# VH-VL binders against Large ribosomal subunit protein eL28 (rpl28), part 27

Target 1, 132 residues: Large ribosomal subunit protein eL28 (rpl28), of Dictyostelium discoideum (Social amoeba) (q9gs21)
Amino acid sequence: MSQDLVWSIIKKNNAFLKSSHGLTLSAEPGNLRNKNSLKYSGLARRTTIDVAAVNGKVVVSSKIVKKAAFPAQSKKTTTFSTVNTRKTARFVKTLATQYAPELRAAALGRLHRVQSALRSAKKAAARKAKKN
Short names: E, the ipSAE of ESMFold2; O, the ipSAE of OpenDDE; V2, 0.75 times the mean of E and O plus 0.25 times the DockQ between their complexes.

## First folded at step 12 (VH-VL; framework fv_ecleralimab)

Design T38 (from T19 with heavy chain N31Y; at its last look DockQ between E and O 0.19; V2 from the best seeds 0.00; counts 0 for: pae O 8.5 > 2, placed apart)
Fold by ESMFold2, look of step 12:
Structure T38 (fold): chain C 132 residues (1-132), chain A 120 residues (1-120), chain B 107 residues (1-107)
Amino acid sequence: as target 1 above (132 residues)
Amino acid sequence: EVQLVESGGGLVKPGGSLRLSCAASGFTFSYAWMHWVRQAPGKGLEWVGHIKSKTDGGTTDYAAPVKGRFTISRDDSKNTLYLQMNSLKTEDTAVYYCARDDWGFAMDYWGQGTLVTVSS
Amino acid sequence: SYELTQPLSVSVALGQTARITCSGDNIGKYSVHWYQQKPGQAPVLVIYDDSKRPSGIPERFSGSNSGNTATLTISRAQAGDEADYYCQVWDYSYDYVFGGGTKLTVL
């Protein structure tokens, strides 16, 4: 039941949707799954992982709160071609495992949603080209 | 409590059509991705296809054996998932389950299934 | 399509540890989910994302995934664990893939 509540809350943040060739996906800053009482959002000082579609490509972004010796945060962004689906999934799994294991399932689920949306947009564009 | 209840199964001849439904309750159906998974008698689980939530585009994907013959749809006002099966073959004989997708990566709730038998 | 291979059956003595394997090319790079299906019942998610347990699943269920093999481990096997077990992955190129299933028998 808490997963149902989290899902509902995530969908309410649709204002982060991005447009790319008519494709619109939610791109929440570091908030892959949201619980009101959970401190895993991009609004907290926790390590976060964002996965979004930007200009027809998969963009994985992270905000890392480093361990005690170097507590300063850093942000990293990596862009993947839609052809490299397994490489992208490997990268997200490895990144989440190392820096935010509690977010791994959500990050991979969001990756699946983003890749599926890009696949659907490519199919739609191909159908419009055949119609013309 | 999350509940999924399939219905509409039965006996149909090869080449025939059948429409399954899955009634959902206990969660916000309109925000969920939904799957159909089938299981031939004595065999393993086989993914049939899914439909995304309306906010994620509402589009569908299908496994190769059913593409072009099966159509998944949803009615969010009735909290109901549908599977339209056309041009049925004997190899489509199976128990058909609907399943909720746990935010794009795992099927965390399943219905009890409904049996479809395709035979002459 | 991506293929997952499971043994057809595994036997375990009551109270002992059962291990059910799921083999696939570089499966360690995927998130593996496991489902339990008792006779005449719907599947139930018992492990997700390699090693995580949903609420209500006993701690004796655990999972691992590395290289070409994912493993479901059931410690202190009970009669009620007798069931079919399926592994499953998501792959954008092949969508959703299930293993063939493993019948666990508790002796």
Scores: ipSAE 0.074, ipTM 0.694, lowest interface PAE 6.4, mean pLDDT 79
Fold by OpenDDE, look of step 12:
Structure T38 (fold): chain C 132 residues (1-132), chain A 120 residues (1-120), chain B 107 residues (1-107)
Amino acid sequence: as target 1 above (132 residues)
Amino acid sequence: EVQLVESGGGLVKPGGSLRLSCAASGFTFSYAWMHWVRQAPGKGLEWVGHIKSKTDGGTTDYAAPVKGRFTISRDDSKNTLYLQMNSLKTEDTAVYYCARDDWGFAMDYWGQGTLVTVSS
Amino acid sequence: SYELTQPLSVSVALGQTARITCSGDNIGKYSVHWYQQKPGQAPVLVIYDDSKRPSGIPERFSGSNSGNTATLTISRAQAGDEADYYCQVWDYSYDYVFGGGTKLTVL
């Protein structure tokens, strides 16, 4: 099954669709821009990159969807601390370039947002700790 | 249709202050990262700074030449981006553009710009 | 600081192909974006992510990026293509970086 066929089936109806202020967004894993589109669909695309914050860490994952009918999904996950942001960026660049070049910019954008959020959270936690 | 309209430019003396505004329409402003980019007369484009969406923390970053003097802010309820410029220098003379980020560190829509002239 | 180098000017005959280069250290590792700016107008994004076209940009605009050089290619050049063109990248260390710009003249 082609990614286009999968998209045609799920684009209007999937568990990850969110409506906000008249916009249809997607919270699906692998959607780097949270846009409901084939280009960024983590469900429909054969190749996906995901950058997420998990337990205060940056988690980068790649998924290969071989056949829709046989979801033999191979996922590779790499976890980074927020301390070495340059290393993480380099990793994401390399991964995207090799695995899904069309997602490189989006992946880096997501990484930047995730790292920023984590740093903010860390600072907030530190501030709270000082007050106690 | 996406529209960005800058305002607030004008003549100011060195050391003075000026506040620019960028009115946005045609898209969900609150989800967009926004940039300020300037262009000195007859010169190239220079990034000034950006502000993230609230959902992405709403944080700002600035180019070295303006850091500490310029402040970017936004009012999502008004779909407006701001650039507060303090301690202005003659080298700050430029057309200032607001631009929308497409989440790829590219500016996919630009305003027409507003001219800031810093002169004694 | 990370720098992008562009030729100051490029000339192309009407209907011919123009190529504008943007050079940077390992620029191929970055996503390169290109902007067109006509006199007295705001910049317009014409290429993003090395080779992608925004809606409304003609197919005669294309981009590539490898090694140390990104290239904006404008095929079948038209008089309306006369403008300044800027390349741009994001660098983790140096934030957003623009090239110096290239003046394209259509002859």
Scores: ipSAE 0.014, ipTM 0.631, lowest interface PAE 8.5, mean pLDDT 87
ESMFold2 (binder alone), look of step 12: mean pLDDT 93; pTM 0.952

Design T39 (from T19 with light chain S93D; at its last look DockQ between E and O 0.04; V2 from the best seeds 0.00; counts 0 for: placed apart)
Fold by ESMFold2, look of step 12:
Structure T39 (fold): chain C 132 residues (1-132), chain A 120 residues (1-120), chain B 107 residues (1-107)
Amino acid sequence: as target 1 above (132 residues)
Amino acid sequence: EVQLVESGGGLVKPGGSLRLSCAASGFTFSNAWMHWVRQAPGKGLEWVGHIKSKTDGGTTDYAAPVKGRFTISRDDSKNTLYLQMNSLKTEDTAVYYCARDDWGFAMDYWGQGTLVTVSS
Amino acid sequence: SYELTQPLSVSVALGQTARITCSGDNIGKYSVHWYQQKPGQAPVLVIYDDSKRPSGIPERFSGSNSGNTATLTISRAQAGDEADYYCQVWDYDYDYVFGGGTKLTVL
C-alpha cells in the first residue's frame, strides 16, 4: 500500500458555532459524528473529509496531505446551499470514493444529518421572524 | 438485540383512519431515525416516510401518495414510533413495516409488519 | 421521480453464483442498499453503500455499482438464499426508492 495520503475526520471543526439567520450551532455529540471520532481516531495526518454547517450552508472540507521532501498541507473547501442536496451528496460520494472510501458511508450519513438540522433551524427562524 | 414490533393493523373502510404503533427495544431509540415502509399483497416494498431524531432536526418526510394524509410521530419516553393514517384508500392496503436507520443512511433493522386492509 | 428496475426473477443452480441487477439512470452516483426478504418474513439488510456487508451477513454476498447498473452477487448459492431481493437508494433529497424486487430461485 503506497501512502501519499493519510485520511481522518477532523473533530476540531467548530463550524457549528457560526451564526446565520439567528442560528447558532454548537459541537454536539451525535450518533454519526461520535462514530466518526471513534472510528478514525488513529488516522492522524491523513486526508480528511468533513461535513459541517457554516452560516446556514453546507460546507464540505477536505485536507490533502502532500508527501514530499518539503511537505505542505492543502485544504479544499466547497460550500453548498441547502437546496443543492443531490449535488452535495454526489460531490461527497465522489470525493470519498477517490480519497477515503472507508469514510464514505459516514460522510454521507453526516451530510444527511447536517442538512436536516439546517432545515429545522430555518423553519424555526422563519416562525420567529413572522411572529415579530 | 434490536427488536421492532408493529401493532394496530386491521380492517378499515375507505375514508377511515387508523393509528399504527411500533414498539422498539435493544437500542437507544431517541438517537435513531425511524421509517415506515409498506408492501401491498404480492407486490414490492414502498417507502412511506420517516422521522428523524431530535438532534438531527426532528423533521418528517413522506412519499407523495401519502403526503397530507399520513403523519409520523414518535414518543422517545416510550420508545414508540407512530403512524397516523387518515383518509384511507383501498390502495393503502398493505403490510406496514417499521425500520430503524441508525446513521441516517440505511434501514438496518425491520419489524415483522402489521396488515392494514382498506375495503368496503 | 427516480426509478429502479430489477428483473422479475433469477434462477441459480445450488452452489453456483447468482447475479441480481438493479438498473437506474446514473445509479453509480447513488449509494445502493440491498434487502433480502424470505417468504412471509420481514426484509433484512444484506448490502449497504454499494458493497458493504452489515455484521452477520456471509461473505458470499457482495455488491457493485457502476454506471447505470448495481449488482448483488451471491456466490455458492444455498437453498436458504431463495428469497426476494430489493435494491434501494436515497435520492439525496426527500425520497427513498425501491426496485420492484427480484425472486431468486435456487434449483
Scores: ipSAE 0.564, ipTM 0.798, lowest interface PAE 1.8, mean pLDDT 81
Fold by OpenDDE, look of step 12:
Structure T39 (fold): chain C 132 residues (1-132), chain A 120 residues (1-120), chain B 107 residues (1-107)
Amino acid sequence: as target 1 above (132 residues)
Amino acid sequence: EVQLVESGGGLVKPGGSLRLSCAASGFTFSNAWMHWVRQAPGKGLEWVGHIKSKTDGGTTDYAAPVKGRFTISRDDSKNTLYLQMNSLKTEDTAVYYCARDDWGFAMDYWGQGTLVTVSS
Amino acid sequence: SYELTQPLSVSVALGQTARITCSGDNIGKYSVHWYQQKPGQAPVLVIYDDSKRPSGIPERFSGSNSGNTATLTISRAQAGDEADYYCQVWDYDYDYVFGGGTKLTVL
């Protein structure tokens, strides 16, 4: 099934759509900008990149379909600590450049936001620990 | 100074097993991704596999020719990298290098290597 | 599989500039690393991320990567530069890939 066909079916009706301030957003996995569009759809796209915070770590997930005729989806997940931010950024940049260059900026942007959130959470936890 | 020293190489028969070690010093070993790379006599460099840091999940990956037969592990308390080689074949004959990956998918430091010879 | 192709050998006169190429499909999308290996020694990283030099590597060593070809350039070649040189990339699907290596002879 083509990406366009899938998008035509799900763009107005899927479990991840959210309305906020007159805008339709998407919370679907693999949507790097939470925009309801084919470009950022984790459900419709053959190739997706996702960056998330899980248990205080950065998790990068990818779905790559190399051949349209062969639905064999390669799903990989890579975990990074917050210690080596450079390596994580390089990984995301390289992955996007190789398989989804159109998502490179969005992926790096998401990574930055995730890393910032993790740092903030860590600082907050440390402050709480000192008060107890 | 960063140092990597391989050991455990030797002569082994086909179907046999061998365990290589790599002793690391001069850097925080526990944070490093580590690789095994081999070189057959008179041939080029061939990636064998890698192990990530514990903080990055400690996962391993292997080249197709050694997958299922070789296992990479690490002991961070001993600053040591291991390569367990089972079901050895003649084509596994090579100098085996351990290398550090600190640059992001490049090996910036290498050991001197240890020779593994698989022969009947 | 992703493959990197290098010439088997390159010759350069003393004091001249040597260029070693590494070819791969859309190699410009990759970060290319270069290693020097002298006889009986372990490989040494001389260029990483296409054009960056590790500490201790002379400025005579430089790198570029565009299109389908990466190039290691060694200016003012010295006798000590005689070695095998390998290019290497990381691919998401195929992991770490080395070129076949190039023997550099300094004449």
Scores: ipSAE 0.650, ipTM 0.885, lowest interface PAE 0.9, mean pLDDT 92
ESMFold2 (binder alone), look of step 12: mean pLDDT 93; pTM 0.952

Design T40 (from T19 with heavy chain G104A; at its last look DockQ between E and O 0.03; V2 from the best seeds 0.00; counts 0 for: pae E 14.7 > 2, placed apart)
Fold by OpenDDE, look of step 12:
Structure T40 (fold): chain C 132 residues (1-132), chain A 120 residues (1-120), chain B 107 residues (1-107)
Amino acid sequence: as target 1 above (132 residues)
Amino acid sequence: EVQLVESGGGLVKPGGSLRLSCAASGFTFSNAWMHWVRQAPGKGLEWVGHIKSKTDGGTTDYAAPVKGRFTISRDDSKNTLYLQMNSLKTEDTAVYYCARDDWAFAMDYWGQGTLVTVSS
Amino acid sequence: SYELTQPLSVSVALGQTARITCSGDNIGKYSVHWYQQKPGQAPVLVIYDDSKRPSGIPERFSGSNSGNTATLTISRAQAGDEADYYCQVWDYSYDYVFGGGTKLTVL
């Protein structure tokens, strides 16, 4: 099934749609900008990149279809600590450049936000620990 | 100064096993991704596999020719990288290098290598 | 599998400029790294990320990458530059890939 066909079916009706201030957003996995569009749809796209914070680490997930004729989908998940921030950025950049150039900016943007959030959380935890 | 020193190479019969070690110094080993690369006599460089840092999940990947037979592991407390080679074949004959992976997915430091010869 | 192709050998006269090519499908989408290996020695990283030099590598070494070809350029070739040179990339799906290597002879 083509990604266009899938999108036509799910764009108005899926479990991840959220309405906020007159805007329709999406909380679906793989949606790097939380926009309800084919470009950012984790459900409809053949190739997806996801960047998330899990247990204080950065988790990068990808679904890649190498050949349209061969539906073999490879899903990979890679975990990074906050120690190797430069390497993580290079990883995401390279992944996007190689398999989803159109998502490169969005992926790097998400990574930056995730890393920032993790740093903030770590600082907050450290402050709490000092008070106790 | 970054140093990598391989050891454990030698002569082994086909079907045999060998364990290589790589002693690392001069950097925070526990944060580094590490590689094994081999070079058959008179041939080019061939990637064998890598292991990520523990903090990055500690996962391993292998080249197709060695998958299922070779295992990469690490002991961060000893700053040592290992390559367990089982079911060795004649085509596994090579100098085996350990190398550090930098942030750019390049191998920025290499050991001197250790020779493994598989022969009947 | 992703493959990198290098010429088997390149010759250069002393003081002249050597160019070693590395070809791959859409290699411009990759970051290409280069290694120098002298006889009986371990490889040394001489170029990373297409054109960047590690500390200690002379400015005579430079690199470029566009289209389907990456190039290592060695200006003002010296006798000590005689070695095997390997290009390398990382692919998300295929992991680490080396070229076949090029023997550089300095005449």
Scores: ipSAE 0.852, ipTM 0.941, lowest interface PAE 0.6, mean pLDDT 94
Fold by ESMFold2, look of step 12:
Structure T40 (fold): chain C 132 residues (1-132), chain A 120 residues (1-120), chain B 107 residues (1-107)
Amino acid sequence: as target 1 above (132 residues)
Amino acid sequence: EVQLVESGGGLVKPGGSLRLSCAASGFTFSNAWMHWVRQAPGKGLEWVGHIKSKTDGGTTDYAAPVKGRFTISRDDSKNTLYLQMNSLKTEDTAVYYCARDDWAFAMDYWGQGTLVTVSS
Amino acid sequence: SYELTQPLSVSVALGQTARITCSGDNIGKYSVHWYQQKPGQAPVLVIYDDSKRPSGIPERFSGSNSGNTATLTISRAQAGDEADYYCQVWDYSYDYVFGGGTKLTVL
């Protein structure tokens, strides 16, 4: 199976997944949109969990803005191989449970859809490589 | 060709035990997660539990009604999935299917099922 | 536990289009799978990941999923499509969840 062909197909699907599945999840009350809130006494403290396909891998990133570190934001990004789907799910569940419990179901559902899309892209690339 | 063949079903009294087997062929069994799903006569499908591949830790998860009473195991050298059922209740009467988890978290191949009847 | 709701039955005239719904809170954020079960037989996967067909499933079967509703669509309904249909999701917190099933009758 040609790695260049696989990466080309994944790159196209990765761009599509980011454009169609690029959702910023916010721990702010009352919505999942990136909308400002005054609930935390004049400072926006929020945790953002993003799950996306990047370069053929599942990338889970989180941002947490501590009160003392505002406006400097810390972004942590963890990249998972598609073969480690269960480890990825455990990581997302743990992260959301600790920092954004109201986003847990949405983050895991998003992970499921991203992983499914990546598997479909790899399967399509394998079929094209075998045909050629 | 993927095949799943369940066996070991039968009639058992409440409180009894029964062990089901599922013989698998046509795929790399050791890489697959495997499921048990049951269906009471005239009712819908109910997930019973699964066992992960050894690579993913080989651990099991169960639906609440069977937790503590049922045990799923596998023997990768024999391509066989097992369901040990203890403390059986009349509510456990069902056709029991084994199914393969695909990489999309669906059940893409099913056996034909084996009937378990729990009756006085 | 996560719940999926399906109508108990749906009727369709021969040659017409049947639509079977599966409702769940934010189901559009999950991959939905559909199974066909004919009397006395094991279930067969007919749609996975919302809209994809396994090998051997006719193009007459299609699926969609958005918002709180997923839909299985069977165009040009045939007598052989008469069966029970189940939707299913994977939810990491609740594992594998099936809908209650829909009996499709082809008139």
Scores: ipSAE 0.005, ipTM 0.540, lowest interface PAE 14.5, mean pLDDT 77
ESMFold2 (binder alone), look of step 12: mean pLDDT 93; pTM 0.954
ESMFold2, look of step 13: ipSAE 0.000; ipTM 0.539
ESMFold2 (binder alone), look of step 13: mean pLDDT 94; pTM 0.955
OpenDDE, look of step 13: ipSAE 0.850; ipTM 0.939

## First folded at step 13 (VH-VL; framework fv_ecleralimab)

Design T41 (from T40 with heavy chain D61Y; at its last look DockQ between E and O 0.02; V2 from the best seeds 0.00; counts 0 for: pae E 15.1 > 2, placed apart)
Fold by OpenDDE, look of step 13:
Structure T41 (fold): chain C 132 residues (1-132), chain A 120 residues (1-120), chain B 107 residues (1-107)
Amino acid sequence: as target 1 above (132 residues)
Amino acid sequence: EVQLVESGGGLVKPGGSLRLSCAASGFTFSNAWMHWVRQAPGKGLEWVGHIKSKTDGGTTYYAAPVKGRFTISRDDSKNTLYLQMNSLKTEDTAVYYCARDDWAFAMDYWGQGTLVTVSS
Amino acid sequence: SYELTQPLSVSVALGQTARITCSGDNIGKYSVHWYQQKPGQAPVLVIYDDSKRPSGIPERFSGSNSGNTATLTISRAQAGDEADYYCQVWDYSYDYVFGGGTKLTVL
């Protein structure tokens, strides 16, 4: 199924749509900008990159569909435990450059936000630990 | 092959000074964060401090016990890391290791260390 | 300061599985690294980022980290695995913290 066809079906009819300040946003996995658009749709795109925080770790996932008939086989996930890891940035940059250059900026932006959030959480945890 | 070789260790009196060197080879030294870690005889590992790469600001950070007394520096043109130790104390007695940062806040390569003994 | 707690010693029979724990408050939120140090030698990184192996480290070495405990697992223990093992974290921008170390004895 083509990206366009999928998008035509889901753009107004998916469980991840959110309304905020008159804007339609998307909370779907793989949407790096939370924008309801084909460009950032994790569901519709054949190739996508996702950066998320899971259990205090940075998780980078990619969907790289070379053949439309086998979308599930192309999913890869890499976990980075270190919140400020330089390797993660390099990895995301390389991955995006290779498979989704149009998402590079968005992916790195998401990474930065995720790392910032995790860093804050770790800082809070560390402070708590020091008080005990 | 990545290699780190420490030198400059020896016997020094309390209050004295000593400068350690770490010669690096087998990688782009200028891009690497570098650490000093020490180990007192029969004790565990203790982080001393690190220096960032020039591209990351070249800033240094120190463990509380050595802050104000120790200075980490680097000469990228010589692929050498330094540890200037001033106002040495007996509790500074240890094997001092230089180590490369692996970009994940771990030390992936270590030198064999150099022994510093502070004794009256 | 943030502290990591390790058992002083662990014993394992040859060919069996050794588990060395590293405990810290919410350690699961941190990246845990493990080092092996044999007598008279420099430490060697054996696990980084909780569960990743550097090149050259055998698959017998594995790591996990969740909750308040990280674990280094050494399967099919060999005599050469006898060493001190240290866990380490970066708790925030300025502090690198090592555990006290665990002496692994292979029987």
Scores: ipSAE 0.000, ipTM 0.618, lowest interface PAE 11.2, mean pLDDT 88
Fold by ESMFold2, look of step 13:
Structure T41 (fold): chain C 132 residues (1-132), chain A 120 residues (1-120), chain B 107 residues (1-107)
Amino acid sequence: as target 1 above (132 residues)
Amino acid sequence: EVQLVESGGGLVKPGGSLRLSCAASGFTFSNAWMHWVRQAPGKGLEWVGHIKSKTDGGTTYYAAPVKGRFTISRDDSKNTLYLQMNSLKTEDTAVYYCARDDWAFAMDYWGQGTLVTVSS
Amino acid sequence: SYELTQPLSVSVALGQTARITCSGDNIGKYSVHWYQQKPGQAPVLVIYDDSKRPSGIPERFSGSNSGNTATLTISRAQAGDEADYYCQVWDYSYDYVFGGGTKLTVL
């Protein structure tokens, strides 16, 4: 077999594998080809959770890695008032437990710090209002 | 105004124990998360561990090299952070700093450190 | 655990702008903090949450963070800016990670 013929076969198979691998993995990741690297990569990069104070409210943000059958990863943002501290904690706990259990303690710790900061800011504003 | 003062460093033989203290003033200690960070002579900063405020659960977290040998505790009535170091090794030789954690998870105030030397 | 990489040293001419980098995979998703340590002294927080200055830090200090690189910028460098500089992140599982440090020399 000539090296030109071998190269044409490699080109054809590489183009097929690349196209089939990318398309198949997007539709059914880890089920058809390259199963271990796709599954574990997707699981290792699953949900990122952040908790912040924005305009006096608690904002929980997450990116949830979708399965291959769905469109690109979407960012989800949920805003809570400072009155609903128990509801906010349940939401963060449930989200982390279901989608990013390795981040659960960190997300709850950050929530507590953000809630404390917002409570302190509310106290400071109340003191300024009384001095008017 | 904010002050952190470490004490209790010294010379100790391998396998020995030592307890460090960090006296805090100028802020509400009971609401703060507190850290221990160490620096071997001529080397960079290395996080040792931290303790949350009582209101955030009072739990501790440790870097892998010290886990199981070091214990962080706090006494909010005395505004004091502690580091109990057991089974000391020569690689534990360092200046040990206590530091306050702000709400951005940065260490915004540091003590001047106390030297721990572990040698035969 | 998460790793941060800094250059070992950076030199800057007096009055010029110094830039110290801190590299990490997707570091732009983290809040990056910077500490200055002068010889024989404790570290001092100079930038927190990527770009914010604590009170008392000169406005010559600024920070940025995007992609895989965070940068500490010191404008109009002074002799007193000679120090070691460390970047730091929190990796959400309570691991606090420091970079290896960068020695800034003002020529």
Scores: ipSAE 0.005, ipTM 0.527, lowest interface PAE 15.1, mean pLDDT 76
ESMFold2 (binder alone), look of step 13: mean pLDDT 94; pTM 0.956

